Miniprotein binders against Mucin-6 (MUC6). Designs and how they scored, part 36

Target 1, 185 residues: Mucin-6 (MUC6), of Homo sapiens (Human) (q6w4x9r395to579)
Amino acid sequence: GHCSLEGGSFVTTFDARPYRFHGTCTYILLQSPQLPEDGALMAVYDKSGVSHSETSLVAVVYLSRQDKIVISQDEVVTNNGEAKWLPYKTRNITVFRQTSTHLQMATSFGLELVVQLRPIFQAYVTVGPQFRGQTRGLCGNFNGDTTDDFTTSMGIAEGTASLFVDSWRAGNCPAALERETDPCS

## First folded at step 7 (miniprotein)

Design zg6 (from xg9 with V50E L52F)
Fold by ESMFold2-Fast, scan of step 7:
Structure zg6 (fold): chain B 185 residues (1-185), chain A 85 residues (1-85)
Amino acid sequence: as target 1 above (185 residues)
Amino acid sequence: SMKRIRVYIEVEGDPEKIEEAALKIEEIAKELGVEVFVFVREEDGKTVVEIFVEGDEEKVKEFVERVREILKELGAKVEVEEEEL
């Protein structure tokens, strides 16, 4: 399956449901029992500097009990707060420069991340078939049905993106901002 | 230089009680100057909270002790794992 974070604030889930949100927080992008050592992939969003209603992806974080790998739009890669030269390799994870504008994080457990650094910071997540129906987070549940892709952390299927996104915050941050008023409430 | 550690805490219990505890946990983290990530999910009718906290060993250990005492009062199940950074 493939999930993408593009154009600063657009997400396409593993089941190919597109949506947009405006938020300035760290969000759980992917969590699964298939990730070792309680691992989670997270996305950091911040204001683009023009308006509080516009946000952009600024970093992708892989967090587990042993590792905190941060890939920043500044082209800096850290693990556990220490800057690393590429290629950087652990037992199960390798981070390397794929092209002049792209970094890749390859893993032994069926997760692959590619980040585009320029002209716009974007991320592409690929997971193997073992993740089918076993994912949670902004990338959806990977069950082949787009109608329940907005399943919150509490297991409730929402019809709109705002409550879904807010449920996947990984810290005490302001709620995601909606561009349009919900006509139904 | 002070040693840095990360501690993983997994908590399972009633949703209402856990929500109030989460706010206090954030305040303690701010007071002690440690970095935290909190993941909340529903699993089989229960609420599961996963906490990653990291910082100076002394401060993180104080955080864990204070958080554990709060969670014990709520009757929550708590598991803790520590890693040196």
Scores: ipSAE 0.567, ipTM 0.809, lowest interface PAE 1.8, mean pLDDT 80

Design zg7 (from xg9 with Y8W)
Fold by ESMFold2-Fast, scan of step 7:
Structure zg7 (fold): chain B 185 residues (1-185), chain A 85 residues (1-85)
Amino acid sequence: as target 1 above (185 residues)
Amino acid sequence: SMKRIRVWIEVEGDPEKIEEAALKIEEIAKELGVEVFVFVREEDGKTVVVILVEGDEEKVKEFVERVREILKELGAKVEVEEEEL
């Protein structure tokens, strides 16, 4: 399955349901029992530089009991708050430069993330077949049915994106996260 | 000491009341200068709220104690796991 975060504020779920939202904090993209050590993939949004009414993706976070890997639009990769040179390898995760404008996070557990750095920061999430029907978050439930893709964190199917997105908010807003990923700020 | 720790707090209780407390929990984190994530998980058909906090050891421990008091008032069951970073 494929989920995309494109154009700063457009999302297409694993079941190919497109939507747009406006938000300025951290949100759960993907939770699944298939992710080891209580892992979750998260997206950080902030206000767009071109308009106060628009928002854009500024970082993607993979969080588990062992790791907090942050890939930011500034091309900085950190784990547990420490900047890392690429390629960066852990036991189960490798982050490397796929092209001059793309980074990839490859895992041993069926999750792949590709981040476009330029000209616009965008993310592409790929999951293996073991994740079918076992995902939660902004990327949807991967069950082949788009009518329940706006299922909130409490298990309620919503007709609109706004309540769905708000239910997947996961705390800290970009100012705190950007300060952590940029040691000079 | 500048030792950094991460604490996972798993909370079982009324999810709506716990999510209402999330704003207060985030304000405590801001006050103490620790990083916090608050999110919902489904485990064995139960809704569990996860509060993950990291930062300086003394500040994280203060955060955990203040959050425990809030959650006890809600009648929630709390499990805590700590690790060094």
Scores: ipSAE 0.273, ipTM 0.677, lowest interface PAE 3.9, mean pLDDT 79

Design zg8 (from xg9 with Y8F E10T)
Fold by ESMFold2-Fast, scan of step 7:
Structure zg8 (fold): chain B 185 residues (1-185), chain A 85 residues (1-85)
Amino acid sequence: as target 1 above (185 residues)
Amino acid sequence: SMKRIRVFITVEGDPEKIEEAALKIEEIAKELGVEVFVFVREEDGKTVVVILVEGDEEKVKEFVERVREILKELGAKVEVEEEEL
């Protein structure tokens, strides 16, 4: 299965359901029992400096009990807060430069991430067949049915992307609180 | 140098009650300047909530203490694991 985060604010799920959202938080892209050591893939969104989108992807994070690998739009790769030179290898994960504009994170457990750095920061997630029906998060449930791709963290299928996305918020959101105190747009 | 730690809090209980507590938990994290991630996992057909917190050791330990008090009032089962970063 393939999931993509493109154009600053667009997502296409593993079951090929497209949607758009705006947010300034960290969100769970992929959570699965197939990820070792309580692993989760996450996306960080923040206010965009570009006029085309209110918010855009600024970093992708792989978090587990051993690792916190951050790949940011400024082309810095860190693990547990320390900058790493590429290629960077751990027991189960390798991060390397695939092209002058793309980084790849390959894993031993069926997850692959490709990050486009330029001209716009974008992410592409590939999972093996063992993940079928066993994924949760913004990338959907990978069950071959798009009608339940907006399944929230509590297991409820929603008709709108906004409630779905909000349920998968996984980090501190100072900008979200600021937005709530502002007058209506 | 300031010691940083990562703590995993695994919570078993009523998911709806735990979700209601999530906003308060995030408020505590902001107050203490620690980074918090809350996510839900299915294990053996049960819903489990995982709270991961990172930051300066003293602040993270204060966070864990306050969160334990909240979760205890909800009747939740709590397991905590710590590691140095």
Scores: ipSAE 0.069, ipTM 0.541, lowest interface PAE 6.7, mean pLDDT 75

Design zg9 (from xg9 with V40I)
Fold by ESMFold2-Fast, scan of step 7:
Structure zg9 (fold): chain B 185 residues (1-185), chain A 85 residues (1-85)
Amino acid sequence: as target 1 above (185 residues)
Amino acid sequence: SMKRIRVYIEVEGDPEKIEEAALKIEEIAKELGVEVFVFIREEDGKTVVVILVEGDEEKVKEFVERVREILKELGAKVEVEEEEL
């Protein structure tokens, strides 16, 4: 199956359901029992342009018990906070430059990630058939049915993308309340 | 101390109560300056919450202690694994 994060803030799930959101946090993109060592793929979104309504992908993170591989829009690849020269190889994961504008993370466990660095930072996730019906997160459940693609982390099917996306937040996100209400009115 | 560690915490319990506790857990992480990630997984019809925390050893250990107290109040089952970074 194929999931894409394109155009800054557009997502297409494994079951080909497209949606958009305007969040600024780290989100679970893919969880599955098929990922070794409690692995999860995550996407980091932040403000884009001059508008508060615009957000864009700024990094993709693969997190497991042993590894925290971060690929950022600045072309920096780190593992556990340390910058790595490409090609970077571990026992089960290889990160390398596929083209002048694309990096690839290949794995031995059926997950492949391609990130486009220029002109717009975008990510493409490919999973093998063993992941069918075994995925959770922003990329959907990969069960061949788009009607339940907005299934939250609590297992509830939502009608709106915003409630779905909020349920998959992970990490240290900024506080919802940034300003006090105006006392003069 | 400049030593950094990562702690993996796996929690089994009432998912709604654990989700409410997640807001308190995030606040503690912010106070201590540690990085926290919270995942909710469903395994064999049971809800499991994973809390991964990284930071300075002293601060992460304080975080784990405070989180254990919150989870103990909820009657949750907790597994903890530590590794040095």
Scores: ipSAE 0.164, ipTM 0.602, lowest interface PAE 5.5, mean pLDDT 77

Design zn1 (from zn00 with A61L)
Fold by ESMFold2-Fast, scan of step 7:
Structure zn1 (fold): chain B 185 residues (1-185), chain A 83 residues (1-83)
Amino acid sequence: as target 1 above (185 residues)
Amino acid sequence: SDLEERLEREIELVEKWLEELEERAKKGGISEDVKKLIEEARELVERAKEALERGDLFEALVLLIRAFLLLRRARRRLAEEEE
């Protein structure tokens, strides 16, 4: 399954449900019992450019009991607060430069993350078949059914993206606003 | 290592970077954008300390990540302004 964070504020779930939001918080992107040591993938969003009307992805975080790997738009990679030279290897995780504009985090447990650094910071999440029906967060539940793609952290299927996104906030941040679709795009 | 001990060490690191940037800001010649980033990072660090005191380790972790990213952005902006 593939989930993408693109265009600053667009998300496409593992079940191919697209949505967009306005948010300045850390959000749970992916939680699963398939992730070791209570692992979770998180996405950090903040205001973009000089305009406060737009928000964009600024960092992706992999957190477990052993690791806190942060990959940011400024091309710095840290683990547990300490900057790392690439390629960076642990027992189960390798972070390396895939191309001049892309970093990859490969794991032994069926999760892959590719981050585009330029011209716009974007993320692409790939999970193996063992994750089917076993995921929670902004990337959806990966059950092959799009009717429940906006399942909140409390297990309720919502009809709107804003309530869904707000349920996956990982900190004390203001509620996200659903962005209007530009009719000219 | 215990997550709480790790967070305490991380707060020390972020606090050091923040103090260095705040001292530089006092000398002047810094854009309003950079000043705002430093001020926002200070608020997040204080909130992280409060969360840690409450035993809310996950909240403290999230706030520290945000503060660290703002500080790195501030340093990058400063380097660009000095060119």
Scores: ipSAE 0.000, ipTM 0.250, lowest interface PAE 12.0, mean pLDDT 75

Design zn10 (from zn0 with E10Q)
Fold by ESMFold2-Fast, scan of step 7:
Structure zn10 (fold): chain B 185 residues (1-185), chain A 83 residues (1-83)
Amino acid sequence: as target 1 above (185 residues)
Amino acid sequence: SDLEERLERQIELVEKWLEELEERAKKGGISEDVKKLIEEARELVERAKEALERGDLFEAAVLLIRAFLLLRRAARRLAEEEE
């Protein structure tokens, strides 16, 4: 399955349900028992450079008991707070430059992340078939049914993206549910 | 715990960097945007410490990551201003 974070604030779930949100927080993209050492993939969103009401992806984080790998829009890769030269390898994870504008994080456990650094920061998450029906977070539940892709952190299927997104906030941040009027439309 | 010990060390490292940037800001000549980034990072570090104290390790980790990213952005802008 494929999940994408594109155009600053668009997400397409593993079951191909697109949605958009506005928020300035760290959000859980993917939690699964298939991830070792209590691993989770997270996305950091902040205000975009030009629009007051827009937010954009600024970093992707893989966090486990062993690793805290941060790939940010400033084109630096760190693990546990230390900058790393590419290619960077751990026992189960390799981060390398795929193209002049793309980094890839490959793993031994069926998770792959591709990050576009320029012209806009975007992320693409790929998971193997073993993750089917075993994912939670902004990327959805990967069960082949888009109607319950907005399952909150409490296990409730919501009809709106705002309640879904807000439930996957990691930490105390402004709620995505509170939306300002766009001055241009 | 492995994660708790790692988070304690990461808070120390991030807070040391934050203190260095705060001292640089006190000398003046930096933009309001950079000052706000440093102030927001301070708030996030304090919230991370509070989360760690109450045992919310995942929340502490997330707040620390966000603080780290704000400090990286502040440091980059400072470097550009100092040219």
Scores: ipSAE 0.000, ipTM 0.153, lowest interface PAE 16.1, mean pLDDT 71

Design zn11 (from zn0 with R6E E10F)
Fold by ESMFold2-Fast, scan of step 7:
Structure zn11 (fold): chain B 185 residues (1-185), chain A 83 residues (1-83)
Amino acid sequence: as target 1 above (185 residues)
Amino acid sequence: SDLEEELERFIELVEKWLEELEERAKKGGISEDVKKLIEEARELVERAKEALERGDLFEAAVLLIRAFLLLRRAARRLAEEEE
């Protein structure tokens, strides 16, 4: 399964449901019992340019009981607050430069992350088949049915992207605003 | 508890860097963009301290990561302006 964060504010879920939002918060992209040590992928969105109404992806974070890996648009990779030279390897995770404009985080547990640094910061998440029906967060539930892709952190299927996105905020941030109609409707 | 101790160390690191950049900003000759990034990082650090005092470790971590990223961006832009 593939999930993408593109064009500053577009998300395409594992079930290929596209949507758009604007927000200045950290959001849970992916939680799953298939991730070891209570692992989670998170996305950091912040304001872009002169206008505070425009927001974009600025960092992707992998957080577990052992690791806090941050990959940012600044092209610096940190783990637990310390900058790391690439390639950087832990027991189950390797972060390396795939091309001059792309970084990759490969794992032993069926999760892969590719980050485009230039010309626009974007992220691509790939999960193995063991994750089917076992994911939660902005990337959806990966069950092959798009009708419940907007399942909130409380287990409620919502009809709008803004309520869905707000439920996955990882902090006390302002509510996200849905700036455009869902592209698939 | 382990996470709380780690966050306290991270706050110390981020706050020291923030203070260094704030002191540099007081000397003048930096853009409004850089100044705003430093000011936003200060607000996030203060909010992170408040979250930690409440025992909201996850919110504190999120706010600190955001502050750290803003300081990184400010330092990079500042280096470019000095070239």
Scores: ipSAE 0.000, ipTM 0.145, lowest interface PAE 16.4, mean pLDDT 72

Design zn12 (from zn0 with R6Y)
Fold by ESMFold2-Fast, scan of step 7:
Structure zn12 (fold): chain B 185 residues (1-185), chain A 83 residues (1-83)
Amino acid sequence: as target 1 above (185 residues)
Amino acid sequence: SDLEEYLEREIELVEKWLEELEERAKKGGISEDVKKLIEEARELVERAKEALERGDLFEAAVLLIRAFLLLRRAARRLAEEEE
């Protein structure tokens, strides 16, 4: 399956359901028992320019008990807080520059991430067949049925994106929910 | 748990970096933008500690990631201001 985060705030799920949202928080993109060491892929969204109604992807994070790999729009790759020279390899993960504008994170456990750095920061997530029906998060449940792709963190299938996205928020983000409260932060 | 131990060490590392930047800020000559980033990072670190204390490990982890990214932005701006 393939999930994409494009154009700043557009998401296409593993079951090919497109949607858009306007949030400025960290969100769970992919969570699965197929990810080792309690791994999760997360997406960080922030304001895109002066309009507070527009948001964009600013970083992608892979977090597990062993690794905290951050790939940011600043073109810096860190693991556990330390900047890394590319190509960077661990036992199960390799991060390397695929082109002058793209980074790739390849894993041994069926997850692959490609990040476009320029002209717009975007991410593309690919998962192997072992993930089918075993994913949760913004990328959907990968079960071949788009009608339940908006399954919340509580296991409820929603008809619209707004409640679905909010349920996968990983932090307390008052600015995303409170109208006109410090739109510049 | 292993994740809890990891987060405890991450808080220590992020807070040490935060304290270094706060000490640099006390010497003066930094912009208001950088001061705001450092102050916001402090708030996120304190919230992460509270989340860890109540056993909300995932909340603690994401708050720490946000704090870390703010500190990186603050450090880069500080370096630019110092030339």
Scores: ipSAE 0.000, ipTM 0.163, lowest interface PAE 14.3, mean pLDDT 72

Design zn13 (from zn0 with R6W)
Fold by ESMFold2-Fast, scan of step 7:
Structure zn13 (fold): chain B 185 residues (1-185), chain A 83 residues (1-83)
Amino acid sequence: as target 1 above (185 residues)
Amino acid sequence: SDLEEWLEREIELVEKWLEELEERAKKGGISEDVKKLIEEARELVERAKEALERGDLFEAAVLLIRAFLLLRRAARRLAEEEE
């Protein structure tokens, strides 16, 4: 399956359901029992530096008991807080420059991540067939049915993206404003 | 666990970096944006410590990652303002 984070705030799930993302937090993209050592793939979204509210992907993180790999829009790759020269290889994960504008994280456990650095930071997640029906998070459940792609962290299928997205927030972040109000502007 | 020991060490390192940025910022002449990033990173580090004390390793790790990213952004903006 293939999941994409494009244009700063658009997501297409493994079952090909597209939706718009509005929020500034760290979100769980993918959790699965198929990921070793309690692994999870996460996305960090932040506001742009302009007066209008705009959110964009700023980093993708793979976290497990052994690794904390961060790939940021600033073209820095770290593991456990230390900057790494590419290609960077562990026992199960290799991060390398695929093209002048793309980095790839390949794994031995059926997960692949491609990050576009320029002109806009974007991410593409590919999972092998062993993940079918066994994924949860913003990328959906990969069961071949788009009607339940908005399944929250509590296991409830929602009809709208907003409740779905909010349920996959990782950690304690301030609530995103659905409508930006600035009485001083 | 290995993750717990790693988180304890990382919190210490991130907190040291945060203190260095706070010290640099007190020289004055920095934007409100940079001050806010440093303040928000401080809050996230404290929340990560609390999560670790509760045994919520996943939450602690996520909060620490977010704090680290805010500090990187603050450091870059601070360097730009000083140049």
Scores: ipSAE 0.000, ipTM 0.135, lowest interface PAE 16.6, mean pLDDT 71

Design zn14 (from zn0 with R6L)
Fold by ESMFold2-Fast, scan of step 7:
Structure zn14 (fold): chain B 185 residues (1-185), chain A 83 residues (1-83)
Amino acid sequence: as target 1 above (185 residues)
Amino acid sequence: SDLEELLEREIELVEKWLEELEERAKKGGISEDVKKLIEEARELVERAKEALERGDLFEAAVLLIRAFLLLRRAARRLAEEEE
């Protein structure tokens, strides 16, 4: 399955359900028992400063008990707070420059991340078939049915993206609604 | 755990960097935007310490990631303003 984070704050789930949200926080993008060492993929969103878009993706994070890999829009890659030269290799994860504008994180456990650095910071997540029906987070549940793609962290299927997105906040950020100053779009 | 020890060291490093940026800011001539970034990073670091004290390693890690990103942005803007 494929999940994408594009154009500021647009997301397309593994089951191909598109949505947009507003909010500045770290969000759980993907949690699964298929990820080793309690791994999770996360996305950091912040204010973009663009008049027509209040939020944009600024970093993608892979966090486990062993690794805290951060790929930032400023093209810095860190693990556990330390900047790394590419290619960077651990036992199960390799981060490398795929092109002058793209980084790739390849893993041995069926997760692949491609990050576009320029002209706009965007991310693309690929998971193997072993993840089917076993994912949680902003990328959806990967069960082949889009009607329950907005399943919150509490297991409730929502009809709208707002409550779904807010349920996947990490780091105890304010709700998206509380961050909106002028909701006139 | 390895993560707990790494987070403890990371907090020490980020606090030192935060203090350095706060000292540079006190010399004056910086924008309100940079001051806000430094203040928000300070809040995140304090919350990360509280999370670590509670044993919430995941929350501590997430808060520290955001603190580092804000401090990196503050440092770049501060350097630009001092140019």
Scores: ipSAE 0.455, ipTM 0.781, lowest interface PAE 2.1, mean pLDDT 82

Design zn15 (from zn0 with V62I)
Fold by ESMFold2-Fast, scan of step 7:
Structure zn15 (fold): chain B 185 residues (1-185), chain A 83 residues (1-83)
Amino acid sequence: as target 1 above (185 residues)
Amino acid sequence: SDLEERLEREIELVEKWLEELEERAKKGGISEDVKKLIEEARELVERAKEALERGDLFEAAILLIRAFLLLRRAARRLAEEEE
């Protein structure tokens, strides 16, 4: 299956359901029992001034009990908080420069990530057939049916993207309203 | 937990970096944008410490990722504003 994060704020699921969102947070892109050591793929979104989008992809993260690989829009790759020179290899993961504008993360467990660095930061996720019907997150459930691709973290199928996306937020992201409110009264 | 020990070390490092950037900000004519990035990173680190205390290691890890991204943006802007 193939999932894509394009144009700053557009996502196409493994079952080819497209949608757009406007959130600024870290989001679970892919969770699966097929990922080793409680692994998860995540996407970090922040404010942008590009086009008419209020939201853009700024980093992609692979997080497990062993690894915390961050590929950022500024072209820095870190693992466990330390900057790494490419090619960077672990037992099961290799990060390397595929072209002058693209990085690739290849794994031994059926997950592949290609990141476009320029002109617009974008990500392309490929998973092997063993992931079919065993994925959850923003990339959908990979079951061949688009009608339940907006399945929230609570297991509920939604008709709209907004509740679906919000359910996959990871980490504490303060609302904009809280930052603009005067705390004195 | 190896992950817990790693996160505790990362928090120590980011707090030292935050203190360094805050001292640099006090010395120069630093923009409000840079101050805001540093302040937001501090808030994220405090929330990461709370998550770690609760035993929510993955939440702590995610919050630290966002903190480091903000600090790199702050450092780049500081470099642009200084000679």
Scores: ipSAE 0.580, ipTM 0.816, lowest interface PAE 1.5, mean pLDDT 81

Design zn16 (from zn0 with V62L)
Fold by ESMFold2-Fast, scan of step 7:
Structure zn16 (fold): chain B 185 residues (1-185), chain A 83 residues (1-83)
Amino acid sequence: as target 1 above (185 residues)
Amino acid sequence: SDLEERLEREIELVEKWLEELEERAKKGGISEDVKKLIEEARELVERAKEALERGDLFEAALLLIRAFLLLRRAARRLAEEEE
C-alpha cells in the first residue's frame, strides 16, 4: 500500500481516500503490530509562512524503543538526537540519498519511506502486504474500503477529516501554536 | 545511555542555543517572524522540561523535536536577514 503527504497539507490514505487538514502538531501516520519495538511513523506539521495552505509538513519521524529517526525539510537526518551522515545504516533501517532531491528510509520489516526535499517537502509511505488491515493513523486502516478510512484513535469511523485528524495528534501541542492555525481569510 | 539521559542532554543543548538566539534578539534588528519562532521554541523547551520531570519521556521527545525544528528555522531566517 501507498500513502502520500503532498502539497503541504494533503494526504492520500492506503485505500486511496484523499483529504486535507490545517493543523500544527505531530501526528501519528502509521501504527501497526507489524512494526518492531513498538514503532510508529509520525509527521510534524507547522505553520507555512509563504504557503497559502497555512500549514505544511516539516519533518517525518520514526520512533521505536531503539530509534528516533527524524528527517526534516532542512535535509538534516538525526537518530536519537545525533546528526547522521548518509548513508546511515542500522541493523534493520537504512537512510540514504535516492536522488539529489529525495531521501529514502528502507527497512527490513516492510515499511519504506521516501521524502522529497525540493521544491516542496513531501513524503511517500509504502507498506508490504503483511500490513493489510493492520494499520492505524492518518494513512488509514489499509482494509480495501475507503468508508472507514477516518477511523479515530478511539476506534470510531468518522464521516469527516477534522475529528479523525485531531484524534491522531501525538503529544501535547502548546495553545499558542494551535491559535496560529485559525484562518481569517 | 538510556532515553532519559539522552533527553536531558538534548535539553541542555537546546537551552544553550536558545539563550544565544534570545541574546541576539535583545540587540534588535531582527524580524518579528524570527522573534516569534524563538519565543515558540522557548515555550516548547519549558514544556519538554515539565514532561521530563513527570517521567513522560515520549512527550518530552516530541516537544524537543519541534523545538529543534523551530530553532533551525529561526537560525536560517536570521542568517538570510543578515545577508
Scores: ipSAE 0.424, ipTM 0.707, lowest interface PAE 2.1, mean pLDDT 81

Design zn17 (from zn0 with V62M)
Fold by ESMFold2-Fast, scan of step 7:
Structure zn17 (fold): chain B 185 residues (1-185), chain A 83 residues (1-83)
Amino acid sequence: as target 1 above (185 residues)
Amino acid sequence: SDLEERLEREIELVEKWLEELEERAKKGGISEDVKKLIEEARELVERAKEALERGDLFEAAMLLIRAFLLLRRAARRLAEEEE
């Protein structure tokens, strides 16, 4: 399955449900029992550098009991607060420069992350078949049904993206606002 | 313990960097966007220190990630603006 974070604040879930939101927080993208040591993939959104009315993806975080890997739009990669030279390898995770504009985080547990650094910061999450029906977070539940992709952290299916997104905040942040999808897609 | 010590070191580093950027802002000649980034980073650092004081290590860690990102963005834009 594929989940994408594109255009600054546009998300497409594993079940191909698109949505947008306005928010400045760290959000849980993906939690699953398939991730080792209570692992979670998270996304940091903040206000645009040149616009104060929009928010965009600025970093992707992989957090477990062992690792806190942050890949940010300024091309700095850290683990547990320390900057790392690429390629960077741990026992189960390798971060490397795939192209001049893309970084990749490859794992041994069926999770792959590709980050586009330029011209706009974007992320692409790929999970293996073992994750089907076993994901939760902004990328959805990967069960083949888009009607419940807005399942909150409390297990409630919401009709709007903003309440769904707010339930996956990692910390105290302002409430997210739902943004309309461009009608010319 | 070890995480708390790492967060204390991160706060020390970000506080020093933030003070340097705040001093540069006082001298003038920087855009309003850069000033706002520095001000937002200050608020996040103060909230992170409060979270750490009450033992909320997870919240402190999340706030510090965002503070460092704002300061790196401010520094990059300052370098570009200074020509």
Scores: ipSAE 0.285, ipTM 0.591, lowest interface PAE 3.0, mean pLDDT 79

